# Designs tried in a protein design chat: VH-VL binders against Protein LST7 (LST7). Part 6

Target 1, 242 residues: Protein LST7 (LST7), of Saccharomyces cerevisiae (p53237)
Amino acid sequence: MSSTVISLAHFCDKHGPRIISVTQSAEKGTLGEELLVPDYPTESYCESCLLQFPEESTRSMRCFIEDVPFITTQYSSIRYQLLNSIIKRAFSEETMIYDNMPFIFFDDLRGLNLVIGFKLYDENARGNERRYCFILTVDSRSHDDSMKMLSEHWNFIIGGFDKMIAYIKNIHKSEFLGKNKTVENNLETLNNNAFIGSYLRANKSKFGRNLVSLTDDKFLFVRIHKWNSFLLHTVMNENKLP

## First folded at step 4 (VH-VL; framework fv_polzastobart)

Design s58 (from p11c with light chain S53E)
Fold by ESMFold2-Fast, scan of step 4:
Structure s58 (fold): chain C 242 residues (1-242), chain A 119 residues (1-119), chain B 107 residues (1-107)
Amino acid sequence: as target 1 above (242 residues)
Amino acid sequence: QITLKESGPTLVKPTQTLTLTCTFSGFSLSTSGVAVSWIRQPPGKALEWLASIYWDDSKYNNPSLKSRLTVTKDTSKNQVVLTMTNMDPVDTATYYCARLEDYTYFDSWGQGTLVTVSS
Amino acid sequence: DIQMTQSPSSLSTSVGDRVTITCRASQGISSYLAWYQQKPGKAPKLLIYDASELESGVASRFSGSGSGTDFTFTISSLQPEDVATYFCQQFYSYPRTFGQGTKLEIK
């Protein structure tokens, strides 16, 4: 159906650039499970890479907008190699400072890509930061057609990603402030027992946290799925690009 | 202008299967983020959420009743159907269907239908 | 599952009085809480969502506050038509859970 997809990716301390989620349109009758990469090794990803829906067994989410199915999965079997190539290029851009400023690149193999990067604080991550980006990919033979679509929808697309990122940053900030206040209050009671304090510090995780953990929002990926599906639907139906 | 109405049997025998239909108007269950949910209330007791079905056919069932509940939709008819197996007298309750958006709260409710389970 | 505990279970008061109902969650739910009014023999009606936002068409005497685990619902000046049972509900996680209800009566 559409050559346009949206990816959420991050830089994993253990695995480098990794896709967290892919949202795309599908043919009627497509099940989300069909888009999963079979036999993906669990040891090849870590907690910070996980796409986590509220129901623990859920691995995909699907919605219908005007009878068109939109599906979000951890990875896309139909675009696996393409998207991995795209995210490696996106995270290698030295001028990307993860401040919501978009950049665009195009080549014959990867199509037209609009990248918007942002950062979240994670005390368990290398350098105390998690680097993320949203990528809108137009997998099309025509540079001119792709740029025309992007230009016609520029304010809508950038506005949409800016709102998503603002939401993520705001709830992350709220979670971070709440956790710090709780830890401070708990330490008040534990100051009289140095052994218990040492025990609690020793059991702190030193691995990067996933987005649900960083935001304390169990519905975060549900919201992202909905927002990305609506964004894709709008750009697909209001332009003449295939 | 949003309306929901429950229909189905008012009397069910123990061990039988209950089937309830919610018919609605003023919204579409093809709209992104919209869901129809089933909630029950035993006489004089609290509300208990049973199941939700979303526009995309994703389903959430109360874990305490997991194996007994099935929820389905027919978007073209504006209907959602709840099936609950192996009914017991403790399942006697008023059953409501209700609308929600974006995985949030129940903004519109049906009138409810009292289902009595007795021999 | 997140448990929602309301207090008091019942309350009898006079027209014009200020009424306060409290709801406590067994874990943090941010502001993901709604309040419903249920009149005898009728379906629940949404009054307040996101802990403090008043639903359209609902009288301004109703208000909500709180975040995290502790929430409060207030009627600033009780009217006869406010006789009902009031329920809080968390929508932070599945399964959705309700408080046990607070029955409000006049006299």
Scores: ipSAE 0.005, ipTM 0.472, lowest interface PAE 11.7, mean pLDDT 81

Design s59 (from p11c with light chain S93D)
Fold by ESMFold2-Fast, scan of step 4:
Structure s59 (fold): chain C 242 residues (1-242), chain A 119 residues (1-119), chain B 107 residues (1-107)
Amino acid sequence: as target 1 above (242 residues)
Amino acid sequence: QITLKESGPTLVKPTQTLTLTCTFSGFSLSTSGVAVSWIRQPPGKALEWLASIYWDDSKYNNPSLKSRLTVTKDTSKNQVVLTMTNMDPVDTATYYCARLEDYTYFDSWGQGTLVTVSS
Amino acid sequence: DIQMTQSPSSLSTSVGDRVTITCRASQGISSYLAWYQQKPGKAPKLLIYDASSLESGVASRFSGSGSGTDFTFTISSLQPEDVATYFCQQFYDYPRTFGQGTKLEIK
């Protein structure tokens, strides 16, 4: 198993920093179900936190690159405490500015972490913004080895995350423009039943949207899984310690 | 260079089971995200997707035909097999196998095999 | 299931003409649409994917546009070898569904 992991996380209005997805390499024969937390409380995740694959009952995705399995799950049972510690640090207001600019931190507890933050519009979110980040974690106490790997692959890693974020923002913008026209039409219809329309609108508007809903892309997490798996595969050989 | 070729019976009687084999080269069905699919086309009509099988053995079958369809793979032989039960004259069609990647579109197609269902 | 409706069902036009075919989805499919060309007795060939991306090796006179529910396929200047039936296909959801096809012929 590689010490390098990619997380997608967000700042949940209800729960604070939360992992949406974790992509990691695994040993041959590992099933995605083995990486799930079996009975986490449902109150620990709301709709806006949801990892959603095209088939809604699917909780994990696995692919093979040169016979090495890569698995994406909503959280990682084997790295649960580590990743929760990392995301709390990543969403610190001191260092996170959500403008696609990377920042790095390292310590003996959390290893080397490369963080890139971005925002999406959500009318149902506090401040009308959803805050997200991608985090590449190298779980190693060797600062020098981790920084060497990161610096050698810097353009590839940053370019990869920039392309993913640009894709997400572009399809989100397209969805927002499409929904804006639909909302206008719906408001005209609701005006024919003002009292009931007002009541239903107020109740629906209180819930934050998940990333699939914000982008209208059923395959978004399939794409993210594939991109993150490829990125991890490419950098893993340089992160190979004796 | 990717190639796919369908093989199996060209004539099937009503109520019989159809078994078609797709043999391919130029790619592996162990490659992440790759799938082989079956699509049919009755003479003069539209294309109809039947089933897909992915590198990880996940399977998708057309719901309108699901009870009749089974798709399996043998990655070591570069083969995918479609089985369709209880054949009817309306199932007369050219049957294609095709490659797709990452749950998308069909980028490479076999030549097709015409299966006629008649007594 | 997502229903794909093509228009027209057939058209006859002259070499050098601009040809336009439309495809409408019964629900929003974002840009998850492909266009195929099928010549008589042959397998379909992918021309356009993701609504507007030209497949490698395909002539630049072919193009696609659209998003959501309404899509357009265009041949900017019809050539004799373009006589074929053209199909749209959505890959937003399973089952994958195709339009009924547009038969293109020359006068």
Scores: ipSAE 0.006, ipTM 0.463, lowest interface PAE 13.5, mean pLDDT 81

Design s6 (from p11c with heavy chain S32Y)
Fold by ESMFold2-Fast, scan of step 4:
Structure s6 (fold): chain C 242 residues (1-242), chain A 119 residues (1-119), chain B 107 residues (1-107)
Amino acid sequence: as target 1 above (242 residues)
Amino acid sequence: QITLKESGPTLVKPTQTLTLTCTFSGFSLSTYGVAVSWIRQPPGKALEWLASIYWDDSKYNNPSLKSRLTVTKDTSKNQVVLTMTNMDPVDTATYYCARLEDYTYFDSWGQGTLVTVSS
Amino acid sequence: DIQMTQSPSSLSTSVGDRVTITCRASQGISSYLAWYQQKPGKAPKLLIYDASSLESGVASRFSGSGSGTDFTFTISSLQPEDVATYFCQQFYSYPRTFGQGTKLEIK
């Protein structure tokens, strides 16, 4: 396990802040199943909270970058309680407006955390929105070392998360419009956003949608895994020369 | 350069078992998300996907043929083997192996090997 | 299983013509569609992936469009070397399924 991980979390209407995925580096030969929390309580996660790979039985994903394995799971067995503490802190930030504006917090328990929040429309959600964040966690005893790493890679890290979020928002928008072809065809005569919003509110179903459903991208978590693995690989190989 | 090549018998009698080997180079089947797949094409007809085997040894077989199909890999030899039992004249086809990454499309194909099933 | 239906089954046209082939999925597949070219006696070659993305090294006269259930493949100006059978393929779910193919010939 590396001292740096990337989490994707959301605010669940039923369960509050919940981790959707954790991406981390591992030692050679580590299988994803070894990093899972065995027999996780089912009542703690609903459909909207689940990490969903294209095949439903797949609970972990692994890739190699320059012979280093990177693994994504719904939760890290080693850091389960710590990561839950981190996401609760992240979602309690009252000034977070979910517009890709990053914020940072540090303490001795949680290490250095870079948080970037975003939101997606979901007609089934309370308030018609799902709130998400990516969190880069540097679990280091040295505030100065963590800030040095973050500072040296700031543009790369922020740019990377911005591109991921832009992709998610764009395919979400396409899925949203695709369900309302009639509205899309008449966009010039009607305020598209107002009309679509009213239509979706009238036709609510009972259940919050997961990220795959909101984007109609069955491969979304495969992409997130690869993006996060690349970010971690680049950050972990920084030049530390003074 | 990515290359794949199919090998095996070109003539099979009805009821016999077909064994085909795909030998590849330019990539490893230990790499995350990489798979090798088998696809067949009867003369003058459409392509039909048969089976895929992924880097993690997970296997997907066509449901219409599942009981007849076995796919295995030897990562150290860069080989994937397809076994198909109880061959029938309707199984006469060109058999291809192909590379797939990240649960997507087939980006590289072998040349194909024609297998004729006749008494 | 997702059924892929191509139209037309065959097409004969002249060099320089614009060629359009369509593919319809029996259920929504988002943009998870690829197009392949197969010349006589050869293996299929990937031309288009994710419905509209051109594979590296493929000529710019080839393009794809569509989403959901209805997809089109276009050759903007037919060349003699484009004589082939063209297949669509969905990769939304297993089993992976192909269209029946469209045979393209020059008059």
Scores: ipSAE 0.006, ipTM 0.477, lowest interface PAE 12.3, mean pLDDT 80

Design s60 (from p11c with light chain Y94W)
Fold by ESMFold2-Fast, scan of step 4:
Structure s60 (fold): chain C 242 residues (1-242), chain A 119 residues (1-119), chain B 107 residues (1-107)
Amino acid sequence: as target 1 above (242 residues)
Amino acid sequence: QITLKESGPTLVKPTQTLTLTCTFSGFSLSTSGVAVSWIRQPPGKALEWLASIYWDDSKYNNPSLKSRLTVTKDTSKNQVVLTMTNMDPVDTATYYCARLEDYTYFDSWGQGTLVTVSS
Amino acid sequence: DIQMTQSPSSLSTSVGDRVTITCRASQGISSYLAWYQQKPGKAPKLLIYDASSLESGVASRFSGSGSGTDFTFTISSLQPEDVATYFCQQFYSWPRTFGQGTKLEIK
């Protein structure tokens, strides 16, 4: 329904630029499964690339804001090629230093895109860092209309992404610090914790960890879905006001 | 044993379209993470990456040349094809195809083919 | 695009000498850098990947170091077969970009 979508993407050490999630508005009655890309190779779904909801079999999430459905899926079948083209350009952008500084690009093929990048520590990743970005895509032929919408909502959009990224970084720091805290306890407790630590290390993936693992927040993608849905709802509805 | 070999015309006239084929052996473009890339080198100058195509048919083209470049693959023939439109004498270069794995570096290269653009 | 600046553009030295070539990235690229050797009339050959890892089958006299923006490639004891142009390449982001090359000659 909407020309506007929000993607969360990352640079996978195995797969390169990959979409983790796409949030978009839909018509009432649209099922999330209809937006998935069918028969995508299983090799493209390594742990670090996964959109993971609390129930492991769940592949999509839908919510309603003022009777408008918003759906988050790992891939958007109706925008698959467009979004893949967009993320490849986003991760090749020379000025992106993954410090929450937004940048914008536009062309007739990809529309207007606002990109904001950030990094998280991952001991399994190349250089011990994972690169992420949020992308707001306005899939419109009109540069001027797209820029007008973006400029009118600039503070709201940037503020929204900054708050999401700050949350992710803060809970990531908490998880990282929790793993590296010195356990001050009796000898039996320390011995048990050492055994558990060794067990957990032995079961580490050779590839990067997903966002749920990096943050220890099983509801992270539920939060992102709701935040992105609210941002889209606000931006879309103000443009349709008489 | 990984091998790559470039083939195509050695002489192209200005404004014509260049089509180069890379034929390879010792690996498959159906293998996850594997890509074949095109790199060129004008005589006496630096290497310039042109395009890459991955096992899943995802494509990356150099932004400075994107409107001119198309890369395709034929998995059954172990071939990757580069098409470059509107050739100009400045495009005179040795064109290489090379193997890339896991979005990293170029670990195996073809011998290169010199393409001269002149009237 | 990430610009890679190599120095020197050329050098001439003697067999047995230590050779050092530097490469600077226009932005931080962590350790995502490779070094290639291109002998006259031949295709480039990978020597070093991930800034400091030696490719299998490559002589131990070749080494690399550095991270972030500043990188160094070293030949500990130059041999006659090392006459070549050497290129650095970043693989931190697309597009992949190369240095302008360093032409190494023996006196």
Scores: ipSAE 0.005, ipTM 0.424, lowest interface PAE 15.0, mean pLDDT 80

Design s61 (from p11c with light chain F91Y)
Fold by ESMFold2-Fast, scan of step 4:
Structure s61 (fold): chain C 242 residues (1-242), chain A 119 residues (1-119), chain B 107 residues (1-107)
Amino acid sequence: as target 1 above (242 residues)
Amino acid sequence: QITLKESGPTLVKPTQTLTLTCTFSGFSLSTSGVAVSWIRQPPGKALEWLASIYWDDSKYNNPSLKSRLTVTKDTSKNQVVLTMTNMDPVDTATYYCARLEDYTYFDSWGQGTLVTVSS
Amino acid sequence: DIQMTQSPSSLSTSVGDRVTITCRASQGISSYLAWYQQKPGKAPKLLIYDASSLESGVASRFSGSGSGTDFTFTISSLQPEDVATYFCQQYYSYPRTFGQGTKLEIK
């Protein structure tokens, strides 16, 4: 039952700060469904907030690293209130400009949190940007113990998040360039540039897009799950304080 | 090493139910993202995906076979079972079980078992 | 359903020749395409995944390319053991679908 978890969150235009996924270690025999609060996506989450595995009915993913289970779910029923408090604090940080610059906060309620924000550009949304962050939450036994663990693994943790964010930004850029080229080619014979611009913005504004849609990578959350699980495994297994 | 092996009847009469068992080793169907699938190939024809069962017991069946298919797993025995009702001579094919990870491609295949549907 | 169309349906060529097989998807599948080799009486064997990645243990003369709807599979220098039927398969969505196969023979 480690309190150390990794969350991916975003700022939803409709719902404000929202968790997209939580990755955590579990006890042997734990099923992902046991970590979920019963919910209907259409009632509690809009499309842009959803954790989407390749098959849409799949609600959790579990892997084993050296016989330790790691589970990713949309939210954690056990930690729901804590994580909601954490993401509200993270997205209220006025100096965060979503440039991969990490920041840290600690308090008795929320424990030690390392936050790295990033954003994806939507050039056809009339200034609408998608804002995201990864959050590593470290167990709250003590500030000093948590900071020692974080400091000892700093390069590994920050490097890991930076690589994942770089991957997301790269594949988003590829999808954006490919989609714009396709739309331009389809409408190439059109004489009116204002019509093309209006069409793209109107079409885009009708639909909220999640990370899978923004990247055209159906396996994105599988990759995130595996990366976060490996990060947690390394941090937890090598953390031997005196 | 990963191995899969199909077992079941080699001859089935029209209207009967076919039951095939896939027994595997070298991996577990409790591992996240892992699935076992059934694929068939009529003599001289293309491969046709039939069904998949995932680690979380999620099941996907080919819509063209309309409720004739049921797939189940017994993770403790390392087995996946396919049942197909109302067999017809056109269902004569080699039936394969295969492994996949992360909703992708089939990386390991059983040897296949030829099932002939004839009176 | 996503239809996968292969061309040619059969090909006869000589040892040492360059062989190219094409596969077309009825809609965009990004790079979620695999290529399998099937020798007579044997199960299919994975050769290429993610359109262009070579499976471990597979000879370097095999390669794949393409994205979206148009894909190619190439054998740079045909060997006698390469006589087989080759299938493409999309894994972008369910149902999983295969091409009709390309039968490769030596003259």
Scores: ipSAE 0.006, ipTM 0.469, lowest interface PAE 11.8, mean pLDDT 80

Design s62 (from p11c with light chain Y92W)
Fold by ESMFold2-Fast, scan of step 4:
Structure s62 (fold): chain C 242 residues (1-242), chain A 119 residues (1-119), chain B 107 residues (1-107)
Amino acid sequence: as target 1 above (242 residues)
Amino acid sequence: QITLKESGPTLVKPTQTLTLTCTFSGFSLSTSGVAVSWIRQPPGKALEWLASIYWDDSKYNNPSLKSRLTVTKDTSKNQVVLTMTNMDPVDTATYYCARLEDYTYFDSWGQGTLVTVSS
Amino acid sequence: DIQMTQSPSSLSTSVGDRVTITCRASQGISSYLAWYQQKPGKAPKLLIYDASSLESGVASRFSGSGSGTDFTFTISSLQPEDVATYFCQQFWSYPRTFGQGTKLEIK
C-alpha cells in the first residue's frame, strides 16, 4: 500500500462494510493486468458492491497525474485485513455520521483515517438507504506527522470530498426525479405505514443498486478515481512523510 | 499545445448527409475522462451541443437530433468524425469540435467550419 | 433538458465600467457551470469553470459566482478587448446546454 490512499466504501446489506475501490499511487511501468481486481467467488459480490466502468469487461483502471500512475484496487489479499479493519471501524455507529461531517481516528494498526460519510436513496436497499464513505488513510507511524499533513491540507481535502459528494448527490437526485416523476408525487406517502408496507413488499426481491445505477452515470467511477488521484497527488507531492 | 481543426464540405444540398472530421493534436483520446465533442452555432445564434465521444468509445447525442447523428473516432489517426443525415437549410451553421476534460467543460476549441445548406 | 437563460441579451457600456451578466438554470445544477467568451468570427474560449474557478491564463478581472440555479459573471473593469458575446453552459447532465448569449459592446 502506498503511504496515503483514498478508499470508497459502503455498507452492503449482504456483506456489511465493503470496500468498493482504493485509489493509490503505483510504480512506473506497472502493467494494466497488475491492477488488483479480486478473483473471488460470485457470492462475494452483489450489484451494490461493484466497481463498474463503462466498458463492462474492465474491473480496474489506471490514470496519470503528471506522469505518476494511480490505480484502482479492490480487495488486496495482503492488505485485506488492514483495509477491512479500517472500514469496520469507520462504519461503527458510534463514529460514523452520514451527513458529510468529517471525523478522524488513529491507532498504531490502522494509521490516521479521515472519514466522510454520506447516504443515497435506494428503494432496493435495507431501509431505502445506501450508506457510503470516503476514507483518507495516512500510513505513517507518527501520529504527529500525519496530523500535521492533514491539518496543512485540511481545507483542500475536505473541499475535495465535499465537491465529490455534492456531485454524486446532485446527479443521483437528477436521476431519481427523472425516472420517478410518478413516484415523486407520492413521496409524502412514504411516511404512511400502509404505503411503506406495500412499497417494501413490491421491492423485496430486488438487490441494492450500485453508484452507476443510482446516478445513471456510467463514468462515475472514472471521475471518482481521477478526483481521488488528483487529491492524493497534491497532498503527497506537497508533503514529505517518513 | 492542444489543437483541433474541423474539415469537410462547406456547401451541402438539402436531404444530403454531412460528414465532418475533427483532427487533433497535443492530447490522446485514450486518456480517461477525455472526449471530443461537436457543437454548432447558426449565424448570430446560440451554441448547440450535438454529440460527444469519449476515450472508451461511449457516445452521447443530442436527443433533439439523435436519429440524424453518428459520431465515431479513430484514436490512431487522432480523428473524430460526425455524420448528420437529411440536412436542411436550418442546419446552416458554424460547426466546432472541442475537447472535453474530466467529463465537464470544453477547454479547447477548433476554429470552426461554416457549413451552408442550400440548393 | 436543462434550460439556461441569460440576462441581459445585450448591453453597451464604457471602458473601465463594471459589467455583470446573469444566468439562470431551469433546475439545480450545483456549481457545474462554465462561462465562455466568443469574439466576432472566433471560436468560444473558456473563462470560468465550476461557476467560480478562473481558467489558467485568463485575466483576473473576470470572475464568476453562484450555485444551484442562479449564477453571475462579472468583469470588474471593462477593457476594449472584452467586446464579445458571453455564454453560460451547464455540465450537470446531458444534453449539455448553453444560454442564448449576452452581446457586450462599448459605447
Scores: ipSAE 0.006, ipTM 0.459, lowest interface PAE 12.3, mean pLDDT 79

Design s64 (from p11c with light chain S93E)
Fold by ESMFold2-Fast, scan of step 4:
Formats: C-alpha cells, sequence, structure tokens
Structure s64 (fold): chain C 242 residues (1-242), chain A 119 residues (1-119), chain B 107 residues (1-107)
C-alpha cells in the first residue's frame, strides 16, 4: 500500500474547515520541520485551529514504533493541497453525522477517505458546538486495494477512532463540570460583589478555543499523536501480511 | 528494563564547576516526548528539579539557579551531561538523573550521587 | 512558580493503621500530580500518577485522590516496609516543583 495518513480537522467559526494535525509515517531521519508548508498563510489560522503541544516551541512530534518513524505536524507539505480539499469536502457532505457514524468517499486525485465526525460543547462557538472529524486517507492509485485494506481492518480502525473520541468527550465533560464547580466554589468563598464575577466570566471566555482549552489536557495532542501512530503502524504491519 | 546511573566527582571546592554524567539504557532519547532530567536533594531536605533535556534538544533550566546550569546530550552514547558553575557549600546534595515521558512525571530514577562542596 | 505544601511534615503510627497525607498547590493544577516514595538511602519511586492512577507493580493499599488544589494520598493498612518519606510533585508547568515531604515512621 502507498501513503496512509490520519488528519484531525475542525470547522472554525472564522475560517471554515481547517486541518489541526496530520499524522503519518516518515523516512528514517526525517525531522518534523521538513513536513511543514513554508509559506502557509498565517492570517488564515487562529488559536482554535492550532496544534498545541505541552512544550510551547514544539510544532511537531515524532515517535518510533519498531524502528518506524511516525510524525505529527499541523500540515503535510507533500499533500497539503489535497488534504485541504479533502477536509473541505468532508465538512460539506450531507452524510456528515457528528455521532461517530463513519462515511467513505473516493476521488481519483485524492484517494480513499474514511471520515468520522464528532461534536464538543463550547458556549463561545456558533450554535454552542465545535465540530471535529478524524480522516483516514489512503493515497493509492488502486481503489480496490484501498477498499480491501479498509474492509480487512474495519473493526480495528473504527474501534480505534471510537475509543479516541470517547476519551476526548469524557475529559471534555469532566472539564465542563469541573469549571462550573470551581467558579461556584470561588464565588462562594469570595467576599466580593458581582463585578468580580463578571471579571472572572470574561477571563473564562478566553477558554474553549482549541482542544487543549476545551479539555484542560495539555497532553491531549501527545495522546492523539501516539494513538494515531499506533493505528497506522498496526494497519501497515497487517497490510504487509496478506 | 530501564536503567540510569550518575557519575562525576564526589568532592568539589567552592567556586569550581561541577560536571555530572547520566548514562542510561533501555530507552532512546530520540523518541518523541522522552526527556532526561536532573533533580537534587540536600541532606534531609526536599527534592529540587534542576534541568530537563528532551529528544528534540529542547532544554529547561530551573530559573532560581540563574544561568549556572547547562544540560547537553549525546544520543549516540546514551548520555546526558549537567554542568553547574560557581559551586557553593549550600549546593551539597545527592544529584539524581531521571527519565520523563510525555512531559509528565519521573518514572525511572538513577541511584543518585552525593556531591559535597567543601574547602 | 507553583508552591506545593504537604501536611503533616512527619507522623508516627502503628502497623495496620490507615495513613493520610495531604498536598496543596498554590494554584489549580487539574490532576497533574504524582506521589513518590523514598526509603532511607534510596532514590524516589513513583507510586501514583495523574493524582489517582496506581503505577504498575505498586501495592493496592496505596491510593490517591483530589483535583485542582487539594490532593490526598492514602495507605489503607500500613506495613513495616512503608517506612519512608513521601513527596508530591506537580507537572502542570515549569519549573516542576515538589512538596517538602512527609516522613512516615512506625511506633
Amino acid sequence: as target 1 above (242 residues)
Amino acid sequence: QITLKESGPTLVKPTQTLTLTCTFSGFSLSTSGVAVSWIRQPPGKALEWLASIYWDDSKYNNPSLKSRLTVTKDTSKNQVVLTMTNMDPVDTATYYCARLEDYTYFDSWGQGTLVTVSS
Amino acid sequence: DIQMTQSPSSLSTSVGDRVTITCRASQGISSYLAWYQQKPGKAPKLLIYDASSLESGVASRFSGSGSGTDFTFTISSLQPEDVATYFCQQFYEYPRTFGQGTKLEIK
């Protein structure tokens, strides 16, 4: 099989469909910076669109699974144009149901794409919802080979994405409940009037712009990187075993 | 099996520079999210984090020690080196190196090496 | 910097007793807290991570709880081998900071 990648994308209220991260296997010795698009338009990205690792200067992450390197970056330089088109199509599909229901589409220029969408609550978002999807892209000239791989690994792939999404939704729910409890406790213990409450609410409104903020998990993209790398590695190894 | 071991001088004179080496096995400092850190403990006192160096050569030093700290790595030798300048008797402590994964906690520790600063 | 404060600084109790140690952060750290055990003359050993998760190979009598600023470490039934100093550590931000330690002794 040819190149297989996993994208995480969202619908930005300001910029529309945008890629947050791309996870792929790489050649031994490849650095993440080599996969970035040099001249991407910075004004087209806001905080809600950015890939955020715990080390603030880190723009990519690399790991090795059985000596195979896997890299997560905000975009893939070699496939950026095609991946951007793919995510725009995914969010435009009428079959996009944000309930973990998978759907598939194929394009002769863009390969075979498996999409799973989900939603998170965000009071600051349009309609109080943030829309996300994971996309598995199989960049292969053979539609039949791509479909055979997906069919053979269907339960593993769908199960993997379902577990990732369930984790994200659970920690998001815990963060939402925790924030409400913390604000209530702080206001209860403060001998201050409603003006302090208004200030705290204004500061709170700065939250919820990206997945780290929505989950209060600085390590979320590290987890996503590892999950996606493991999924790709497993699919690649089993694909080599006819 | 992960192992780490500290080596270096056990006695340092005031104003001298301390150089400690951490040699490790069972993991690679080329794996993303992995770091080797230095932590010290004066006799009978609390643990104090000194510095961390990550797989991508990102370095974090404790601000309370000003610019006295330098940390470097040699991935091919599985070694991390800590350099601390202008040693003082208050720097007498057991120095540990430890492994950190995914920006979290210290899951594996060396045995520690006692460094005494005395004239 | 985030200051970690432990209480008590020391305690002495009997084998079989329930032991509770607390740790307080100077600001919210969510669940990004670990607990370490240090026996005399030995390096620290990780017992609990993410405030409440038990490290592999660690006895089930050890547990942790809490979130935000207040955390608790519990030994359900003290054993003689549990004589040690226990430290909490936040990994929410740099610099990483530890509590001052709680020395546990048996009467």
Scores: ipSAE 0.006, ipTM 0.485, lowest interface PAE 11.9, mean pLDDT 80

